# Designs tried in a protein design chat: VHH binders against p49116. Part 136

Target 1, 238 residues: p49116
Amino acid sequence: EGPLLSDTHVTFKLTMPSPMPEYLNVHYICESASRLLFLSMHWARSIPAFQALGQDCNTSLVRACWNELFTLGLAQCAQVMSLSTILAAIVNHLQNSIQEDKLSGDRIKQVMEHIWKLQEFCNSMAKLDIDGYEYAYLKAIVLFSPDHPGLTSTSQIEKFQEKAQMELQDYVQKTYSEDTYRLARILVRLPALRLMSSNITEELFFTGLIGNVSIDSIIPYILKMETAEYNGQITGAS

## First folded at step 7 (VHH)

Design ua84 (framework vhh_brivekimig_d4)
Fold by OpenDDE, second read of step 8:
Structure ua84 (fold): chain B 238 residues (1-238), chain A 121 residues (1-121)
Amino acid sequence: as target 1 above (238 residues)
Amino acid sequence: EVQLVESGGGVVQPGGSLRLSCAASGFTFSSWAMSWVRQAPGKGPEWVSSISGSGGSTLYADSVKGRFTISRDNSKNTLYLQMNSLRPEDTALYYCVKGGYLPWRKEFDISSQGTLVTVSS
């Protein structure tokens, strides 16, 4: 059996909505986030191992890890997205809600902490100077996590995760031979993803979803979407 | 020329059912995801449901989830919307739209006349 990932899976190019507005409104944020989500889903779907799991299983996987994938995507695309600006805008929008007393103090704290965690995570990844291959493998490791409740084919998923880990290890050893602990430094970042609330992420980035649909509901739709339509959305064709 | 013609609208009591149809022409129907959009009086267009070209994927607005069913017959170039358990708030002009669900879409390319659904006691 061939490698889990190929060079084609390393490419992860996010196209931002154009033009960028002077003020990053909820719509822009939502569209940007949605494009990233679609890109992430498309990426996952492009992996043969993912396809081999079948629609039910792979859908369940994505449902379980979409927040982590999304967050990794944010980190990876932070520059292109101007993530700091987006986050600042989100905070600004939240401030409006705060001023209107629409949120409890506890909720505000939770949301702000989440934003902080997100920013910190992305900053940490930037400091580590994670490259495209490493991101791809990290995403694969996150995607093929067998420890989510309710998953089927957990043995197969675990196998894929192990394969991802091994390939990452090989890559890091080959590419960063002088940095003997790079792999460990990279992998220890993954737990931070599990500390982030998918609900809060959804609230922050996807409030502008039409029809008030949940990401959970959209995921199967995206995964089953026709390729042409998929590509159109990813490329920014609106 | 793309042509979409909606039908099946009417007046129905709350809790009633209607089935809308959209006859499509002027494009390869099966190659395109399709959507239903509705516009209530005094309100902007609202996305209702989408279906992929093959019909294998469907999505619904929360407001209609569990009550509406979108389907299509590619052999007939026809899109359907089965609406059950209709509510007064479902009253709107319903439009068939070429294209699928976009999470951020606020504007819809409505080129058809729509079909009026009125839910009233």
Scores: ipSAE 0.571, ipTM 0.812, lowest interface PAE 0.8, mean pLDDT 92
Fold by ESMFold2-Fast, scan of step 7:
Structure ua84 (fold): chain B 238 residues (1-238), chain A 121 residues (1-121)
Amino acid sequence: as target 1 above (238 residues)
Amino acid sequence: EVQLVESGGGVVQPGGSLRLSCAASGFTFSSWAMSWVRQAPGKGPEWVSSISGSGGSTLYADSVKGRFTISRDNSKNTLYLQMNSLRPEDTALYYCVKGGYLPWRKEFDISSQGTLVTVSS
């Protein structure tokens, strides 16, 4: 069969809410993050191999890896999002919360450590100058992870992951032929994604979701709707 | 012209149940996700639940999850909200709205009269 990803799967264009407010607030951050999450789910839905696994397996995969996909998306779209400005606003809010004794010191430490890990990851990807093809394959490797608890069809998922790894290797070796160790430098960045808490990501970026729904609830809602409805909903035609 | 007519509201005691209906016309009902939104006295509109056009996908606000059930009958162009275990906090005008859940939705197109739900002892 053909390649796992086509050129159409490399395109990843985030449209930010406009206008940007003078002072960042929870709603702007949540809308920006939600747009990235929806773009990431739309990207995953467009992969034929993903659709071939069936809706139940598809939903389980995205539920297991959404934080990894989202973090890769943050790194890829860091400039478009002005991510450094968003993170600085979150840090400022946390510092104000410490001053007012609204949060425990232990919780603040956990959140600050998460922000530091996120900044380190995004900075490492920026220094490596990861291109659009590399991001597409890294997202595919993360998406087709056979090792999450509770998954079915793990042999097929592993096959798709291996195909993603092989196609990434082929791309890097052909495009960056003079940099013998580039692939290794890229791949050793991936384990860090699993060290970041999905609960803390949800608290930082998705506070203020309409109806206080969880990401875990939104994922199956979006993935199970018909393609035409999904397209209408994400384009704002509703 | 899109027209939505809500019905089924009333006065009920805490712990009671009500079934709301929304009759839709002026558009291809089955092609659109639909939502229920409510507005309590003196407050802005609050999204309650959404359902895909086929009915295959639903989503609920945390405040109603496990108590409310959204459904639709595309042959009758009708949207439903089954409300169980009603609480005083559920007291509001309930509106049906064309369109599904969007995390970044800033406004709801509420042009109908709604149906009043009052939960009181």
Scores: ipSAE 0.652, ipTM 0.842, lowest interface PAE 1.3, mean pLDDT 89

Design ua85 (framework vhh_brivekimig_d4)
Fold by ESMFold2-Fast, scan of step 7:
Structure ua85 (fold): chain B 238 residues (1-238), chain A 121 residues (1-121)
Amino acid sequence: as target 1 above (238 residues)
Amino acid sequence: EVQLVESGGGVVQPGGSLRLSCAASGFTFSSYAMSWVRQAPGKGPEWVSSISGSGGSTLYASSVKGRFTISRDNSKNTLYLQMNSLRPEDTALYYCVKGGYLPWRKEFDISSQGTLVTVSS
């Protein structure tokens, strides 16, 4: 009964760290990325269909798709984050590391390919002018992916993904009625998310995590927090 | 008003175990996440572990993951840290602090005296 997502799930507002440093550093990049990751996980846990799958399934789903959710969040929040400036700083740091640390050519190639794929993805989404409703449903399609190894309740997950797909279709056809092929253009962007390595994303954006905690460890931590505790820690920062 | 009192530290050999306790008063203990933070001689404070108000969510620094277990007893207003397979690098003054882990927060409100853990052969 009712839609998979409500208007509250369309609202996705990232609050950037303040003040902005004169020169970007690892800690600022990590804080910005961590805020986005926490917002993305909080978004997922607020969906009633997601809650209905149970805690173990919720943890498994987010562990499987956090990189895809994070990348969609980077695209959606690219302007707020000044993502192009962050990526330029990362590239500059990598080029300096080549001179100092003599990183392997293969590793540099992998990382540069990842950055290129990320930029290409974000640029394609910007060119399509993806709106907040479209982003919410794309995130839901990614979240409710039944095809990750080791998942239980795959039939129920698939039904939620189908519901997300149908509601996205209804929204696009209603809102962009003059653009017959818009939905197809949007959906063909999604496979690219699975070509991006979660390990490379962790190295680029999460190197500054306090206690050197892995994303895999953070996921069950945030998902098991009560909503009031999450809100008190994240939104009541002073 | 807020008071935190750590205990349970001592001298132990490498590979040994210790259980730290923190007695909390002056606030609604079950409504707040809690953390353990340590400070080795000559170094700044290092976050070790956090636990949610209900105890349902825990997180550990990579240096202690698999060796330490954080827990709480809300009926006794007490936070615990079970430390197993202790190493010389675990030698530090251990503090409990009000508040959980946030990846972007480097400040911890350390107002107590702590409990000393020394791992030495």
Scores: ipSAE 0.601, ipTM 0.832, lowest interface PAE 1.8, mean pLDDT 89

Design ua9 (framework vhh_brivekimig_d4)
Fold by ESMFold2-Fast, scan of step 7:
Formats: C-alpha cells, sequence, structure tokens
Structure ua9 (fold): chain B 238 residues (1-238), chain A 121 residues (1-121)
C-alpha cells in the first residue's frame, strides 16, 4: 500500500548537551553519542512497518544493526556534533595512552583503523552531499536487513528492505535526474558499515556506560516504551 | 504537586532481602516510567533501576542485575523494588523518582525523604 517512510521520518534533529565544555571529556562524548543512539531508536520505532514486525523482531533487528544506524547518524549529524573535534580529542587521548604504555600497540592499531574507517565513511557521505531523504532510506535499508543470524519473519523484513530500496531509487531518479549513477555511488557505501566493530564503537563513544548498563539492555527498554512516554524522556522530561 | 513517599527500608544482614514501596500521587502514574535511585553515605546519587509506564519494560544497573526486581501496581499507584542477596555496598538512602533511564540524566529531582537501607553484620 502506502510508502514505507513519510516526511516525518526524514526529520532527524539531534539535541546536543549544553553547555559544551571548554575541554572535551568522556561524559560529554558519551552523552552526545547516547542522545544520537536514542534518536536513532526513536526514529526506527516510529516506522509503521517496523512496529508491524512485533516487539521481539524489533529488538533483534536493532540489536543487530545499532552500530550501522549509529554510524549513519554520526555522518548525518557530523556538523551538529562537531564530530571532527570529538574524533581529534579521542585520537589525542589514544596518542597519550601510547606514550604512557597503557594500551597494547595492536589494540591502538585496531582503534585507529576504526577511526580512519569512520572518517572515510563520513567524508564520502559529505562528498556525495547525501540529503535527509537519502539518509532516511539508507537507515531503512540497514534496519530491514534480513540476513542477521537468529531473525524470524525474514521474508517480511526482506520485503520491507526491497520497498526501501525501490523508494530510494524512485527518489534519487526524480530528484537527481541528471546524475545517472548517483544511486550506485550511494549504495556502495553501505557495506563499509558492517566492517566497523560495534565493540570498538562502544569503547570510543559509550565509555561512560561501561560497567553501569549495556547497550543490549538499553535497546529493549527503549523499544517497549509508549511513544508519548519515550518522547517525554528523550526531551528530558521531569 | 508530584508526591512520592518511600517505605520498606531497614537493617538487614548480608544476603538478606527487603521490599521497598513508593506511593505516588499528583500525576497520572501509569503514563510515566519510574526509577529507583540510591545515595550512599558520602557519594552522589546512583541510578538503580527503571520501569516503563505499563510495566512491560525494565532496566537495571549492572551492579544490581539479577538481584533486584522492579515492579509496579498501577491500580494502587505504587512502585516496588524487591532486593535480594543484599551486599554492604547496597547500603544507601533509596529514592523513588518520576521518569525512566536516560544516560545523560545527571540530576534527579529528589524532594522526598527516601527510605534507608543498611546492610551490616
Amino acid sequence: as target 1 above (238 residues)
Amino acid sequence: EVQLVESGGGVVQPGGSLRLSCAASGFTFSSYAMSWVRQAPGKGPEWVSSISGRGGSTLYADSVKGRFTISRDNSKNTLYLQMNSLRPEDTALYYCVKGGYLPWRKEFDISSQGTLVTVSS
């Protein structure tokens, strides 16, 4: 029947912590990343097709793809977050850890490679000037991935992914009619998201949560909330 | 006009159990997630557990997971915390707070007296 996504699903507005500290710290980075993660989950749960799959499937899908959604969100919100400044602060901290022998060379190499992959991804998206509609559909393609282990309703998930791909194609062909290969250039960026380790993402951006609560626990908690209750909480309701 | 009244605290031996209650009034209780927060002597407030408005979703701090169970009875406007396998580190004033878990919530609106839990031999 109707389109998979509506205009409301294109809106993706990140509210940053205020005030920004003079020097970036773990708490500010973790709060910023957490706000983006919550916004990403709110976005996913607002999709009627997603809700139609049921709570167990919803939880499994988001647990499998949160890192990909988060990375797309980082690229989309890079300017609002001053992501380059955050990454520079993380790199500076890692360089200091090398000098103090606090981390192994192999671990530092893995983390630096992850940061370089993230920077390359964000740069490629910026170079392509990906718009809000394109981001919404790329997130939908990632969300409705039928190939994660342990999923049920894989035929329904595949149909929603196909619908997302078809609607993205229609949008790009109409909006960027002179650029015959734009869709192909956009889609070839997606495989890189699966090369990024979710555990390294968690260590870089969610250090403030480590030892207190896991992202895997947060996901079902958020997804099972009433929409009005969730909206109140993400806006910092009293 | 939000009113929250905690009760059920006491002194218990390590390994013991307590059940805390929070009587809520002044708002539509079932429309809001609720949380338990504790403050140990000389420390800042620590979030412990949250439950969604209808009780279908719960979240626990890693330090209490598997030992504590949060629940609610919306017909009685009451929030509960069942605490099992208590440890000396659980000694704190326990507060009931309107609202669920948010990683960026640094302040909890604690206007009630709380209920004291002391775990000692």
Scores: ipSAE 0.572, ipTM 0.828, lowest interface PAE 2.0, mean pLDDT 88

Design va1 (framework vhh_enristomig)
Fold by ESMFold2-Fast, scan of step 7:
Structure va1 (fold): chain B 238 residues (1-238), chain A 119 residues (1-119)
Amino acid sequence: as target 1 above (238 residues)
Amino acid sequence: EVQLLESGGGEVQPGGSLRLSCAASGFTVSSNWISWYRQAPGKQREWVSTIYSGGSTNYAESVKGRFTISRDNAKNTLYLQMSSLRAEDTAVYYCATISEYLRKFGDYWGQGTLVTVKP
C-alpha cells in the first residue's frame, strides 16, 4: 500500500563531469551519458515495487527498457547536459567521418535519422513543459512494461504499470485541472520511445565503452552494486 | 582483465619531443577505444587524446597540433608522440580504456609515466 513513487523518486539530479572542457569531446559525452545511465539505474533500484519483483525480473525489465529510460532522462536533463550542443558535436564528428571515408552513407543516414527523432522527442516534451512528477511516472510506466518478450511475473508488472498510470492521472488532474487533455497529450509521446534503436543510442553516447562490452551486458552488474559503490559512480546524484 | 603499462617519460627541454608508450595485455588495441590522460601537480586528471577502434583520433585543444596518438597493432601498443613540449605539459601521463575510467576514476589506472619539461 501507499504510492508507487515517493517524493524521493521525483528528485532526478544529474551531476555533470567537472571540469567542463572548453570544447566538447567524445570522452566528456560518454562520461556524461554514463552518469545519466547510472542515475537512471539507481532511480529504478530505489523503487520498492521494483525491488519486490526480485533480481531476475529486475534485470530482465531494465535490459528491455534501458533505452527508453535513458531517452526520457536525456529529455528531462537536456538543459543540464546542454544536449543540443552534444548532438551538434556528434553531427560534426559524423560529417568528418564521411569525409574521411570511414562510415557508409547508409549508416550515417540511420544515425542522423535517430538524432532527428531524439531532437523531435525532446522538443515535444519541452513544449508540453513536462514536470518532475510527470517524468517520474512516465519512467515508471516504461519500466513496468509487461509486454517485453521473455518476461516472467507479467501480471504483477502489469499491476505496477496500472498503478503508475493511475497515480499519474491523479497528479495531472489535480495539478493541471484546467487542461482536460494534458494526460492524453503526454501519454501519446511514449510509443515513440520504442522506435528508438538501442544500438544507435550506444553508438552515439557510449562508443567509449570497449567494442565487445554492451549496455545489455553490464546492466546486471550495475544493478548488483552495493549502494555505496553505486553512489561512487554518481557524483552527488540520487 | 585489462593491464596497461606506460613508459617513455623523462626530462626534456622546452621545444623538445618525447614518445610515450602504453603496452596492453588482456585486450586488443586495434579493436578498442584507448585514451591518454595526464595529471599536473595540484590539478585533476585531464583527458589528452583518444584513438577509436576505427583509427580516428581526437585531441584536447591544449595539445592539438603538437601531440599525435597512434598504435602498433602487431605490438599491441599505444603511443603518444609529443612535440613542441611546454612547461605546462609537465605531468604524469596515463593510458586507460574508457570502460575502466567509468568504474570510478582511478580504480584501473596504472602508475603512469612522468614527463618533466624544464623551463
Scores: ipSAE 0.000, ipTM 0.151, lowest interface PAE 12.5, mean pLDDT 80

Design va10 (framework vhh_enristomig)
Fold by ESMFold2-Fast, scan of step 7:
Structure va10 (fold): chain B 238 residues (1-238), chain A 119 residues (1-119)
Amino acid sequence: as target 1 above (238 residues)
Amino acid sequence: EVQLLESGGGEVQPGGSLRLSCAASGFTVSSNWISWYRQAPGKQREWVSTIYSGGSTNYAESVKGRFTISRDNAKNTLYLQMSSLRAEDTAVYYCATLSAYLRKFGDYWGQGTLVTVKP
């Protein structure tokens, strides 16, 4: 009967690689994105309800929702990441790839449409002025989604999602008491996350990963990392 | 197949220095995350240092200012330069990359290289 999330789960601080290179390259973008992904998975691991579901369920949930968690993280950290600058660099790289006959025009159209959807999502969240508590609960709602194929313990997952929704409602009602429809405006934004392709997110942000590694394949191992390794990955350089 | 081969360990006196090497095959060290870990007898495995794809570095608090991680792209090799060695630095040292997690975690560790600091 304690809360699903504590004040410690509201803290979500991304440490960027420093210094930022004069010209953005795929390695800097990948390192930045990887830090955000690791921060997001470490955040999920710290939730007692998540831990209670067990390792196999934890892995399945994160595999199913990492793209939604990552996109919420991009929106939340857009300013510290200079996300607009990163997206501009990606667009420039894509345009150069067309000229060098490395990518088809159809594929580039799909990727550009994804970038526009991502920008629209981040802009809508910024316009709503979503706070740290709201982001934490939105991430919890996404994490505890009972409707992904292959999940076990779906009743318990649904219970945790409903608890997240209730606690978000209580928070918004107390903090933004004058804005009766704020919760509805926030929740209506969530379905857009499911329309964003995880394959395209991976292509945009994780091209610098070793070989042909997929995010889906590495998730079980990231979730097993020791806390010191997590801290090493997400805090960056001297 | 990704392979990592550690070398350079040995016996040193307190305050001494050693340089460990990790030769990589099946991937390029200059474009990837690579970490050093160590395990002393009867202790848990401990993270020591990471070098990221962009070249930035991070260190465990216990080794900051004494150890330096670096890469040689031409030799496709990772290094750990250790200075001001202490008895508590005695351990088997391992290198690992994120691609090691494509195989079961813990199953893709080489034999490591033993560092012994004698009082």
Scores: ipSAE 0.012, ipTM 0.353, lowest interface PAE 8.7, mean pLDDT 82

Design va11 (framework vhh_enristomig)
Fold by ESMFold2-Fast, scan of step 7:
Structure va11 (fold): chain B 238 residues (1-238), chain A 119 residues (1-119)
Amino acid sequence: as target 1 above (238 residues)
Amino acid sequence: EVQLLESGGGEVQPGGSLRLSCAASGFTVSSNWISWYRQAPGKQREWVSTIYSGGSTNYAESVKGRFTISRDNAKNTLYLQMSSLRAEDTAVYYCATLSEFLRKFGDYWGQGTLVTVKP
């Protein structure tokens, strides 16, 4: 019965492709997004409570919430990614597509609205100055969501979500003792994550992949990887 | 137009050595994560080794002490030095970045470079 998350679960270090190209392109954006996705799944897989649910439940949970985890990762890593620059490059590409009649105006509007919602979310998190512990627990609350259709271990998932919420509350009350309403301000930001489309996230960040595979199709494969192979993809130098 | 091109494979006797090359164009090898993978007939694709942006390296347990991953920044090329080769090392070898690895789930990886260890 120890804590849900250890100090190792607070560490979330994204290593960007280098050098950054003079003009951002689909390959650089896709590689950056792929690294963040992989890091997010590695983070989830390392949680003992997550492992205890079993492979089938783990796959169902990550398939249901990968977009929420990815978006929290974008907010957390916004500075190291230069996310505002990436989003500006995507917007420029979309504006050029309107002028060349390559995409419908209605579709471009949907994608632009998604970008606006993403920027608003990331800005709200930055304004709140969310720390590493808070991000770790927010990701755990999202991961252990018992309300996705088709889940089998709903009672145990709910128990882990409640444990994440309790531990976040304890952390915030001890660390930010003078700010009585901080936890409420943080938690009211989470519902916005479910309003953002995973299909549009794939279009924005994984354009280089979507011609061959979907994120939904690769999730089971990544989660099934041998530990050495999995770690071999994300372990950096000390 | 990022491209990785493998070369250096061939036939070798057990206990022999080969050096594989992976020539990169469209990105810089010295600052990126690049991995070697292999696939033998009738077997699953397996990870072999990774070199990270900072220069640290990781190896699959089956190749530790026998294979060495390295890069030449001036030539923008990744290498895999293989020694003490065994019949089990017979495979087509591929190099890939993480995004290329993800794109190639279920796909043909291209030609790669064939290593055959003959008894």
Scores: ipSAE 0.120, ipTM 0.540, lowest interface PAE 4.9, mean pLDDT 83

Design va12 (framework vhh_enristomig)
Fold by ESMFold2-Fast, scan of step 7:
Structure va12 (fold): chain B 238 residues (1-238), chain A 119 residues (1-119)
Amino acid sequence: as target 1 above (238 residues)
Amino acid sequence: EVQLLESGGGEVQPGGSLRLSCAASGFTVSSNWISWYRQAPGKQREWVSTIYSGGSTNYAESVKGRFTISRDNAKNTLYLQMSSLRAEDTAVYYCATLSEYIRKFGDYWGQGTLVTVKP
C-alpha cells in the first residue's frame, strides 16, 4: 500500500484574521483558534485512512483527540499566532486576579497550571525544531489512537497508528541521521498532551463562541463542511 | 437568545440588484464573523461571503465583483448587496454565524429569504 500521509498532508498553513486588534480580545483569539481547529479537522478528514474508518468512527476519534490535535497545531503555528504574547497577557491578568480574589484562587491556579504546561510544551517543540513532516506524523499518531473508550475498529486504528510511527521513524532516521536520540526526545513529549484539560482549552481559546457552543457539539458539523464553506471560515480577506 | 432573521429577497430581472438584510439579536454584529450561504433547488448548499470580526471580507469566486457584504453597527444588521444578478443566483439565502451555522446544519435550515432572477 502507499504511505499513510502524502506531501499534501505536510502543508499546514494557518491564515490569521486581519486586521489585528490594538488590544487582544476574546473575538480575535476565538476567531484565530477556530481557524486552527477547522484547519486541523480538514487536515484529518483529508487522510484516506481516516476516511476509510467511516463517519461514526471519524467523529469519535476527533472528539477524543481534538485537544491533542489543537495543542500540536498551537505549537506548530505559535509564531504565526503570536501565541507567546497571547499567553503572557492571560497570565498577567490571572496573576493579578489571584492576588485580589482568594475565593476564586483554586480555579485560577488550575488555569495558570494549564497555561504553564502549554508554554512548556510549545517551548520544547520549538527547541527541538520540529519540522512539518514530524508535526504531520505526530498528529497522525494522536489521531489514530486505539485506546480511547467506546471506539470500534480498534484493530484497524492501531494499524494506522503503527504505520504513522514507522513512517515517522523512517523519516527521522533518514533526515536526522546523526541525531540518534531525536525520535525518543520527540515521542516523550506526546503523553503530556493527554494531561491537558480540554475544558480549560475551551475556556482559554473558545470563550468568544456565540451561543455558548461546545467544541464537542461542533465537531460533527465541521467534519461535514463543504470545501467552499471550509475555505470561507479559515481564509482571511483579500 | 442568539437570533438571525433574513429578509429582502424577491423577484428581479437579469442584471438587476437586490439588498438582503440579516437582523441580529443576542450578540454584536461588529464583533463577530457572519456568513451568507445559499441553496438553489436540487443543488448543494453554497457558501457566498463572510465578514470577519475585524471587518475584513471574503467571497466565493462566482460572486466576486458583483456582491458586497457589509454591516451597520447602529442597526446591528448584516447586508448582502447583490448587483449584476444572473439566473444562476436564484436561491434561498441564509445568514449564519459559527454557532447559528451549527444549529441550522442538517436536514432543515431556517426559512431564509428567496431570491428569484427571471427574465
Scores: ipSAE 0.021, ipTM 0.432, lowest interface PAE 7.3, mean pLDDT 83

Design va13 (framework vhh_enristomig)
Fold by ESMFold2-Fast, scan of step 7:
Structure va13 (fold): chain B 238 residues (1-238), chain A 119 residues (1-119)
Amino acid sequence: as target 1 above (238 residues)
Amino acid sequence: EVQLLESGGGEVQPGGSLRLSCAASGFTVSSNWISWYRQAPGKQREWVSTIYSGGSTNYAESVKGRFTISRDNAKNTLYLQMSSLRAEDTAVYYCATLSEYFRKFGDYWGQGTLVTVKP
């Protein structure tokens, strides 16, 4: 018993690579994205309810939802990342590529549509002024989703999702008591996360750092990384 | 195609120094995150040091101030300069990129290079 999340789970601090290059390049973008991905998975593995599900369930769950967690992280850390600048640079590169006949128009259209969906999502979250507690519980709702194909521990996952929803409701009603429909406005944003392609996210943010290894294939290893190894190698902290 | 070949290990007295090398082929060391790991008999593999694509470095607390990671872009080679060596530094040392690390997680890491600190 007790709350699903503690105050330690509300803290979500991304440390950006330094120095920032004069011109954005694939390595800087991929390093930044990898740090956010690792931070997101480290956040998930720190939740006692998540740990209680067991390693096999943890791996299946994160494989199913990493793109949703990552996108929520992009929205939450948009200012720290200068995400709008990164996306503008990617858009400019894609537009130049069509002029130089380097990429198919159909592929460019798919990637541009993904970027526009991502921008709209991040803009909607910014307009709602989502706070750190709200982000933590939205990530928990996404993480404990019982409806992904192939999951077997669905009843316990559903229980934790319902607990996350209840605790978010209690928080919003207490903190934003004058805004009766705030929770509904927040929750209707979540379905958009499932419309975003994880393959396109990999292409945009993880090309050149992970190589040809898919995020899906490395998830078990990230979840098994010791805290000291994670902090020393990826976040720049010892 | 990607290959990392460790060398430079050997036997040294406590307080001595060694320089390990990691020769890369199939990729460019200046463009990658490359780390040194070590594994002592009966212990888990542990992270030692990383050099990031931008040239910044980080170290495990146990080696900070004693070890220095560097690279020679012209030779496409990574180095680990070890000084003030202690008995607890005795281990097989491995180098890996971030991608190579995940590919080799739980798998064969190659022979590495053995460092033995003998009194």
Scores: ipSAE 0.012, ipTM 0.341, lowest interface PAE 8.2, mean pLDDT 82

Design va14 (framework vhh_enristomig)
Fold by ESMFold2-Fast, scan of step 7:
Structure va14 (fold): chain B 238 residues (1-238), chain A 119 residues (1-119)
Amino acid sequence: as target 1 above (238 residues)
Amino acid sequence: EVQLLESGGGEVQPGGSLRLSCAASGFTVSSNWISWYRQAPGKQREWVSTIYSGGSTNYAESVKGRFTISRDNAKNTLYLQMSSLRAEDTAVYYCATLSEYLEKFGDYWGQGTLVTVKP
């Protein structure tokens, strides 16, 4: 059959809110993060293999891996987002919060450790100079993870993950033929994504959401909305 | 606290036009997803239109080409320009932050404004 991903899945273009405010604020950070999350959901929905698994399985997969997809998106879009500037603003806010006794020292430590892990991950990806094809396949590998608790259709999910791994291997071996161990260096980065707390990601990037809803609770609705919006762009309907 | 105040509804003849307003406080209209919804007698709430933070817009198929969503950032106000009104457009119109799907998870609904298209 054809490839798991097409050239259209390599294109991952984040449009930032503009103009950037004179002083970085929670609303700007939340809007930027929400755009990246929606872009990531739209990307996943565009994969025919993903659609073939059915809506219930799709929802379960994205609930399990949204933080991994989001973090890969942060790394891929770090320059466009000025991620270093956003993280510096968050650090400044955390330091001010401890001075005002708004957060416990333990909580600030957890959040700072999360930011350092995120920075380390993004720096490792930048150092490896991960390209758009590699990011697309890494996202597919984490999306089609058969090992999350509560999943159905695990054999089919595993087959799609193996297909993603095979196509990534073929791409890397052809494109970076002189770097025998590049694929191994890339793949060993992935376990770090599962060590990062989705709850801390929510607090850092999505604290500006109205109604104080969890990302987990809105994922089914984002997936449905993004599918309708994508179809609307093609047909001119909403 | 987010507050939304709808206005501009009224009675109009078929084929007529109205402009609805949604005055926002507690958040910036230009920075948020904001949508128009309507509820006709005996029916469930129906999504009508959304303007996204970046200024892109979407419309329900039933109103496409007849309704235009816009905002005035200086007045922090959302508008719905309605033209070629039909009897089926008779409803209470609401504005809400975020899309219809996100609203189901505790978004604020405004008070509403009644639009009646006379027989």
Scores: ipSAE 0.000, ipTM 0.146, lowest interface PAE 15.7, mean pLDDT 79

